# VH-VL binders against 4-hydroxy-tetrahydrodipicolinate reductase (dapB), part 10

Target 1, 258 residues: 4-hydroxy-tetrahydrodipicolinate reductase (dapB), of Thermomicrobium roseum (b9ky70)
Amino acid sequence: MLRLALTGVTGRMGRAVLELAASAPDIQLVCGLIRPARDPHEVAAQLPAPLALTSRVAELVQGADVVVDFSHPAVTVAVAEAAAHAGIPLVSGTTGLSEHDQAVILRAAQHVPVVQAANFSLGIALLHWLLPELVARLPTWDVELIERHHRHKRDAPSGTALALARTLLAAREPAPSPLVYGRGPGTAPRQPGEVGIHAVRAGGEVGRHTVLLATDDEAIEVTHWVQSRRAYAQGALEAARRLIGRPPGLYSLQDLVT

## First folded at step 16 (VH-VL; from h4 with heavy chain S106E)

Design q4
Fold by OpenDDE, look of step 17:
Structure q4 (fold): chain C 258 residues (1-258), chain A 122 residues (1-122), chain B 106 residues (1-106)
Amino acid sequence: as target 1 above (258 residues)
Amino acid sequence: QVTLKESGPVLVKPTETLTLTCTVSGFSLSTWGMGVSWIRQPPGKALEWLAHIFSDDEKSYRTSLKSRLTISKDTSKNQVVLTMTNMDPVDTATYYCARIPESGWEDAFDIWGQGTLVTVSS
Amino acid sequence: QPVLTQPPSLSVSPGQTASITCSGEKLGDKYAYWYQQKPGQSPVLVMYQDSRRPSGIPERFSGSNSGNTATLTISGTQAMDEADYYCQAWDSSTAVFGGGTKLTVL
């Protein structure tokens, strides 16, 4: 039985992880972190599953085999230090960390295994592995990236798309031209070595990413899409499972799936 | 620069209602994780917490004074308001508003207003 | 409601170490906070979550929490450290302050 501690329990991802973990037969939820100024009884009543709560980070990690973190940078830093001290691994999906914050995470990773990811989609993680394999073997093919999201998504391109683009660029030999963000209006012929990235905003699409590799005569499309945030929660729990027993270090989700 | 400033009457009659306003600047009351408390201090006595409000509008009150206290916020004006009913001379004190930062778990009163002395007298 | 107990006063000579205690039921299970207040001024946060020092607070200030007692320690006490000190904790969304300790630097 994997004993799991959880931060960000009232957040979207925290709640998703909590719900999924509560139904997982191989996972035991042992403790969640709350703010000192909050009433633990009131918070508990709002959670999708029963969970013991503490405001002390040391208590959070004391009985756990792994910590899953979907909180805020300050919490992540504190949890990382506590995890390192306790000798337990850390799964963190918290974004917005400063360079200083990241340095603390790196120090923790010297003592315990740590996995960080902005996106815990196993599918996306595998794309980061697969895409370089394709691109390296098809050096003359045109490469384009298209992402689709719901009409309300503010950032374009998505962070995931940008990450995939970086992976594609890194795999190209010789080095490609800079990314092209959309084309038009007007005359915009594709230049040799270009990689285009395109953002579509429409409807209720949770997230879809397509990489197109094409010649004049044939093409390959690799597409990943998410139907719910549950996929990310699943990825986080899977990361937790796979992180157990690994040596100290900072891992990507890709490292755990390949 | 982050600041809090208390405003309201400096003199209140017994049985009347006190209304204090805390005007904040340098941060938004709508920022996730932010909170503001009212704390009072009778002359020559200890600090006494009164009420707290989070950015998500969750509220808490000192149990012994709960029936007399109401805390609210106006995000458009960046103000937190405290009302206290049935004032008594024993309620004479310097009233402070103080914030807890958006760190998400520290929950320390890191910034305080200058305070406003409220005297309850006939 | 919970009560935090502090000594009402403490005197130290310049350069000596001052230790201000704060005791309360289940305080060991909670974080302690400390505030410094000089005459005619607003309180200033000097310690949070037992032992964490805010930016701008001298290193001579330290904090601990063991059992049901939190302690604020001022090493190499200076004249400027003369003030009232209050401990604070959260209990079920209620902030609780101690009675305060008047620190005199002789």
Scores: ipSAE 0.763, ipTM 0.897, lowest interface PAE 0.6, mean pLDDT 95
Fold by ESMFold2, look of step 16:
Structure q4 (fold): chain C 258 residues (1-258), chain A 122 residues (1-122), chain B 106 residues (1-106)
Amino acid sequence: as target 1 above (258 residues)
Amino acid sequence: QVTLKESGPVLVKPTETLTLTCTVSGFSLSTWGMGVSWIRQPPGKALEWLAHIFSDDEKSYRTSLKSRLTISKDTSKNQVVLTMTNMDPVDTATYYCARIPESGWEDAFDIWGQGTLVTVSS
Amino acid sequence: QPVLTQPPSLSVSPGQTASITCSGEKLGDKYAYWYQQKPGQSPVLVMYQDSRRPSGIPERFSGSNSGNTATLTISGTQAMDEADYYCQAWDSSTAVFGGGTKLTVL
């Protein structure tokens, strides 16, 4: 049994992890972190599954095999120190860490395995490994990236699309102006070495990213699509499983799936 | 420039209702984890916590005063409002508003307003 | 922890160590917070979550909390440290302050 402690239990990701972990036969939820200024009984009653709550990070990590963290940088730093002291791994999806905060995480990683990721999709992590392999073997093929999200998404291109584009560009010979954001009226024909990024905003699509590799005569499409945002919570739980028994170090999600 | 400023000073009569407004600047009342508390201090006496409100509208009140207190916020005006009914001379105090920072866990009162004197005459 | 008890006063000489206590039932199971208040001024946070020091607070301030007692310790006490000091803890969703300790540096 994997004994799991969780931060951010009232947040969207924390609730999703809690729900999934509660139904997983190989996972025992042992503790969750709550702010001192709230009644633990009231908070526990609002959670999608039973969970013992504490406001103290030392108590949070007691009896745990792994800590899953989706919270604020101040919490992440405190949890990383407690996890390192207790000798247990940390899975963290918290973003916005300062340079000082990151130094604390690196120090904890000298003592325990730590994985940090902004996106816990296992599929996207695998694409970051797979796409360089494809591009390296197909150096002359045209590469285009199409992403599609619901009508309300605020940013374009998506953060996932920008990260995938960086991976594709790193696998290719540098070009002066490699990224083309859409192809508007009056644009020239495609230039060799370009990577087009096309952002679609329509309907209720949760997230879809297609990399098109093509010649005059054939094409390959590699598509990752998200049916449910719970995919990220499942990815975090799988990262927790795969982190067990690894040597101390700072891992990416890609490191765990390759 | 993170600041909180209480309205007033004010003189109220016994049994009247006190309304205090805390105007905040340099931070947003809508930031997840953020909160504002009201704390008072009678002349020459200790600090006494009254109430707080978080960005998600979660509220809490001092148990002995809960029936007399209401806290609310208007995020668009950067204001937190405290209402206390049935004022009594014993409620004469300096009233402070204070920030609870955005971590959602630290829960200190890290920045305080300058305070406002509320006097309840008999 | 419905009541947090502090000594009403404490005197120390400059350069000496001041230890201000805050007592409450099972206080060590909760976080302790400390505020400094000088005459005519608003309180200032000087310690949070037992032993964490806010930015701008001198290293001579330290804190501990175990059993029924939290302690704010000021080493190398200076005249500018003269103030009232309040401890605070959370009881469920409500905050509780101690009665305050007046620190005098002679």
Scores: ipSAE 0.735, ipTM 0.893, lowest interface PAE 0.9, mean pLDDT 92
Fold by OpenDDE, last read:
Structure q4 (fold): chain C 258 residues (1-258), chain A 122 residues (1-122), chain B 106 residues (1-106)
Amino acid sequence: as target 1 above (258 residues)
Amino acid sequence: QVTLKESGPVLVKPTETLTLTCTVSGFSLSTWGMGVSWIRQPPGKALEWLAHIFSDDEKSYRTSLKSRLTISKDTSKNQVVLTMTNMDPVDTATYYCARIPESGWEDAFDIWGQGTLVTVSS
Amino acid sequence: QPVLTQPPSLSVSPGQTASITCSGEKLGDKYAYWYQQKPGQSPVLVMYQDSRRPSGIPERFSGSNSGNTATLTISGTQAMDEADYYCQAWDSSTAVFGGGTKLTVL
């Protein structure tokens, strides 16, 4: 039985992880972190599953085999230090860390295994591995990336799309042309070696990313899409499972799935 | 650059309602994890916590005064308001507003206003 | 709500170590905070989460918390340290302050 501690229990990802973990037969939820100024009884009543709560980070990691973190950078730093001290691995999806914060994470990673990711989609992680393999073997093919999200998503292209684009460009280094953001009236014709990235906003799409590799005669489309945000929680828990027993170090999600 | 400033009447009659405003600068009340408390101190006495409001509009009150206290915020004005009903001379005190930062777990009162003395007298 | 108890006053000579205690039931299971207040001024945070110093607070300030007692320790006490000190903790979304300790530097 994997004993799991959890931060960010009131957030979207924390709640998703909590709900999923509660139904997982191989996971035992042991403790969740809350703010000292919050009422543990009130917080507990709002959670999707029962969970013992503490405001002390040292207590959070006590008795846990792994800590999963979807909180705030300051919390992540504290949890990383506590995890390192306790000798337990850390799974963190917290974003917005400063350079200083990241340095603390790196120090922790010298003592315990740490996986850090902005996106815990196992599928996306595998795309980062697969796409360079394809591009390297098809150097003359046109490459385009199309991402599709719901109408309310403000950032365009998505962070995930940009990350995938960087992966594609890196695989073609040195890249003859910069990344092209869409095309419209008056734009120059496509140049050899270009990678185009396109953002679509419509409906309720959680997230869809398609990489097109094409010649005049044939084409390959690699498409990933999320039907439920639960997939991210699944990825986080899977990361926790795979992180156990690994040597100290900072791992990407890709490292754990490849 | 981060400041809190209390404003309101300095003199209140018994049984009247006190309304105090805390104007914050240098940070937004909509920032995740932020919170503001009201704390008072009678002359020559200890600090006494009254109420707290988080950026997500969650509120808490001192149990013994809960029926008399209301805390609210106006994010557009960056103001937190405290109302206290049925004032009594025993409520004479310096009233402070103080923030907790957005760290998400420290929850220390790291910045205080200068306080405003409220005297309850006929 | 819980009660935090502090000695009402403490006197130390310059250069000596001052130890201000804060007692409460199972206080060691919670984080303790400390505030310094000089006459006519607002409180200033000097210690948070038992033993962490805010920026600008001298290293001669330290804190601990175990059992039922939190302690603020000031080594090499200076005249400028003369003030009222308040401990504080959170309990079920309620902030609780101690009665305060007047530290006199003789």
Scores: ipSAE 0.769, ipTM 0.899, lowest interface PAE 0.6, mean pLDDT 95

Design q4
Fold by OpenDDE, look of step 21:
Structure q4 (fold): chain C 258 residues (1-258), chain A 122 residues (1-122), chain B 106 residues (1-106)
Amino acid sequence: as target 1 above (258 residues)
Amino acid sequence: QVTLKESGPVLVKPTETLTLTCTVSGFSLSTWGMGVSWIRQPPGKALEWLAHIFSDDEKSYRTSLKSRLTISKDTSKNQVVLTMTNMDPVDTATYYCARIPESGWEDAFDIWGQGTLVTVSS
Amino acid sequence: QPVLTQPPSLSVSPGQTASITCSGEKLGDKYAYWYQQKPGQSPVLVMYQDSRRPSGIPERFSGSNSGNTATLTISGTQAMDEADYYCQAWDSSTAVFGGGTKLTVL
């Protein structure tokens, strides 16, 4: 039984992780973190599953085998330190960390295994592995990236798309031309080695990413899409499972799935 | 620069309602994790917490005074308002507003207003 | 509503160590905060979450919390440290302050 501590319990991802973990037979939820000024009884009433709550990070990690973090950078830093002190692994999906914050995470990673990711999709993680393998073996093929998200997504291209693009670019030899962000209107012929990235906004798409590799005669499309954000919670829990027993270090989700 | 400033009447008659306004600057009351409390201090006495409001509009009150207290915020004006009904001379105190930062973790009153002395007298 | 108990006063000579205690039921399970208040001034946060020092607070200030007692320690006490000190904790979304300790530097 994996004893799991959780931060960000009232947030979108924290709630998703909590709900999923509560139904997982191999996971025991031991404690959740709340801010000191909140009423633990009120918070508990809002949670999708029962969970003991504490405002003390030392207590949070006590008795846990792993801590999963989807909170605020300040909390992440505190939890990282506590996890390192307690000798337990950290799974963190918290974004917006400063350089200073990241330094704290790195220090923690010197003592315990830490997995840090902005996206806990196992599928996306595997794409980061798969795409370099394809691109390296098809150096003359045209490469394009198309991402599709819901109409309300503000950032374009998505962070995930940009990350995948970086992965693609890094795998190209020789170094490709700079990324092309969409094409048109007008004349815009593709240049050799060019990688295009395109953002589509429509409907309620949670996230879809397609990498197109093509010649004049054949093509490969690698497409990943998320049906629900539950996939990210699943990925976080899977990361927690896989992180157990690993040596200290900072791991990507890719490191855990490949 | 982050500042809080209390404003309102300095003299209130018994049984009347006190309305205090805390005007904040340098931060937004809509920022996630932010909060503001009202804290009073009778002359020569200890600090006494009265009420708190979070950026998500969650509110809490001192239990013994809950029936008399109402805290609210206007994010567009960057103001937090405290109303206290049925004032009594015993309620004479310096009233402070203080914030807790957006860290969502520390929850310390890191910045205080200068306070405003409210005297309840007939 | 929990009660936090502080000694009403404490006197120390310059250079000595001052220890101000704050006791309360289950305080050991909560974070303690400390505020310094000088006459005619607003309180100033000097310690948060038991032992964390805000920026600008001298290193001679330290804090601990164990056994339902939080302690603010001022090493090498200076004349400027003379003030009232209040401990504070959160309990079920209620902030609770201690009765305050008047620290006199002789």
Scores: ipSAE 0.777, ipTM 0.904, lowest interface PAE 0.6, mean pLDDT 95
Fold by ESMFold2, last read:
Structure q4 (fold): chain C 258 residues (1-258), chain A 122 residues (1-122), chain B 106 residues (1-106)
Amino acid sequence: as target 1 above (258 residues)
Amino acid sequence: QVTLKESGPVLVKPTETLTLTCTVSGFSLSTWGMGVSWIRQPPGKALEWLAHIFSDDEKSYRTSLKSRLTISKDTSKNQVVLTMTNMDPVDTATYYCARIPESGWEDAFDIWGQGTLVTVSS
Amino acid sequence: QPVLTQPPSLSVSPGQTASITCSGEKLGDKYAYWYQQKPGQSPVLVMYQDSRRPSGIPERFSGSNSGNTATLTISGTQAMDEADYYCQAWDSSTAVFGGGTKLTVL
């Protein structure tokens, strides 16, 4: 049975991970991290599943097989140091780390397996692995990327779309490769080798990314979409499972799904 | 750049209600994990924590004073307000507000205001 | 109600090491915080979570916390270190301060 410790237990991701882990027969929740300024009994009563709580990172990692971290850079750095000292793998979804913070993570990765990802979707991670193979076997096909998100999403293209586009460009005969952001008014025929990227904002859709590979006569569409944020929590738990027994190192989520 | 400034009456009569305002600058009261605390120090005596409020409106009070204290915040005015009822001469102290930084875990009082002396006397 | 006990005063010669203690039941299971207060001034954070030093605090300040005792250590003590020092810990959702230690540098 996999003994799991968790940070950020009162946050959206922490609650989702806790709920999924509590119903997983192969996982035992052993400890969660809370801020010192909160009563652990009062916090525990608010959680969707029972969890022992501590404010001390050394205590958090004791008796754990893996730590799952969705928190703040200051917490992530402290947890990484504690996990490395205790020989415990780390799964972290925390963003906003400084270069100094990242150096701490790299040092921890010398002693324990660490996976860092801003997005714990297993499906997206698999697309980064699969799409280069498709493009390499279909080198003359047109490639376009369409992403759709709810009306309120402010950044365009999405971060996921930009990362997928970079993967697609690297899989074609690389730089200089033209990335085309939308097609404006007027006449806009394709240039050879272009990869187009298009951002749609409509409705309440959480996120959808389609890679279109096409000729004059046929097309393939590969689409990933998300029904709920539970997909990310599930991906974090799967990353935790797959990290066990791996040699020390800094892994991407893609590394773990291959 | 980051500052906290206490304001309120200098002199309060026994039994009156004290209202103190902490005006913050250089940070947002809405940032997740952020908090503001009130701490007092009677002349020549030790620091005594009174209350704090976090950005998610979670509040806590010194147990012995809980019935006399109310803390609230107004994020649009960058203010945290402490109300303390039934003032007594023993409540004469310098009152400080202090920041709790945004990590949601470090929980130090990392930046303090200059303090304001409140004297309770008839 | 938890109690954090500090010696009321401590005297050291310039250049010597000052060790200011803070005692409380199972304090090593909690985090200790330290504040310096010079006469007429607001407290300044000098150590947090046992041994973490805020930016701008000299390296000669260090901290530890184990068992029932947290210790703030100042090596190479200087006249400007003369101040009151308070320890603090969290008890559930409330903060508790020690009584303070007046450090005198003679």
Scores: ipSAE 0.718, ipTM 0.888, lowest interface PAE 0.9, mean pLDDT 92
Fold by OpenDDE, look of step 20:
Structure q4 (fold): chain C 258 residues (1-258), chain A 122 residues (1-122), chain B 106 residues (1-106)
Amino acid sequence: as target 1 above (258 residues)
Amino acid sequence: QVTLKESGPVLVKPTETLTLTCTVSGFSLSTWGMGVSWIRQPPGKALEWLAHIFSDDEKSYRTSLKSRLTISKDTSKNQVVLTMTNMDPVDTATYYCARIPESGWEDAFDIWGQGTLVTVSS
Amino acid sequence: QPVLTQPPSLSVSPGQTASITCSGEKLGDKYAYWYQQKPGQSPVLVMYQDSRRPSGIPERFSGSNSGNTATLTISGTQAMDEADYYCQAWDSSTAVFGGGTKLTVL
């Protein structure tokens, strides 16, 4: 039984992880972290599953085999230090860390295994592995990235799309031309060495990413889509499972799935 | 620069209602994790917490004064308002507003206003 | 509402160590905060979460919390450290302050 501690329990991802973990037979939820100024009884009443709560980070990690973190940078730093001190691994999806914050994470990673990711989709993690393998072996093929999200998503292209694009560019030999963001009047046809990135906003799509590799005669499409955000919680829990027993270090989700 | 400034009447008659305003600058009351408390201090006495409001509009009050206190915020004006009914001379104090930072973790009163002395007298 | 108890006053000579205690039921299970207040001034945060020092606070200030007692320690006490010191904790969603300790530097 994997004893799991959780931060960000009231947040979207924290709640998703909590709900999923509560139904997982191999996971025992042992403690959740709340901010000192919050009422633990009120917070508990809002959670999707029962969870003992504490405001002390030392208590959070005391009985846990792993800590999963989807909170704020300040909390992440404190949890990282506590995890390192307790000798337990850390799974963190918290974003917005400063250089200083990251340095603390790195220091913790010298003592315990830490996995840090902005996106805990196992599928996306595997794409970061798969795409370089394809692109490196198909250097003359045209490469385009198309992402589709719901109509209300403000960032375009998505962060995930940009990350995938960076992965694609890094795998090209020689280095390709800068990214082409969409195409409009006067921007076509495609030029040699281009990598296009396109953002579609429509309907209620949670997230879909397609990488197109093509010649005049054949093409490959690699498509990943999320049917529910539960996939990210699944990825976080899987990361927690796989992180156990690993040597100290900072791991990507890709490191754990490949 | 982050600042808080208390404003309101400096003299209140017994049984009247006190309305104090805390105007904040340098940060937004809508920022996730942010909070503001009212804290008072009678002359020569200890600090006494009165009420707190989070950016998500969750509120808390001192139990003994809950029936007399109302805390609210106007994010458009970056103001937090405290209303205290049925004032008594015993309520004479310097009233402070103080913030807790947006970290969602420290929850310390890291920045205070200068305070405003409110005297309750007939 | 929980009560935090502090000694009303403490006197130390310059250069000596001052230890201000704050006791409360289950305080050991909560974070303690400390504030310094000089006459005619607003309180200033000097310690948070038991032992964490805010930027700008001298290193001679330290804090601990165990056995339902939080302690603010000032090593090498200076004349400028003369002030009232208040401990504080959160109980549920309620902030609680101690009665304050007047530190005199002789």
Scores: ipSAE 0.769, ipTM 0.902, lowest interface PAE 0.6, mean pLDDT 95

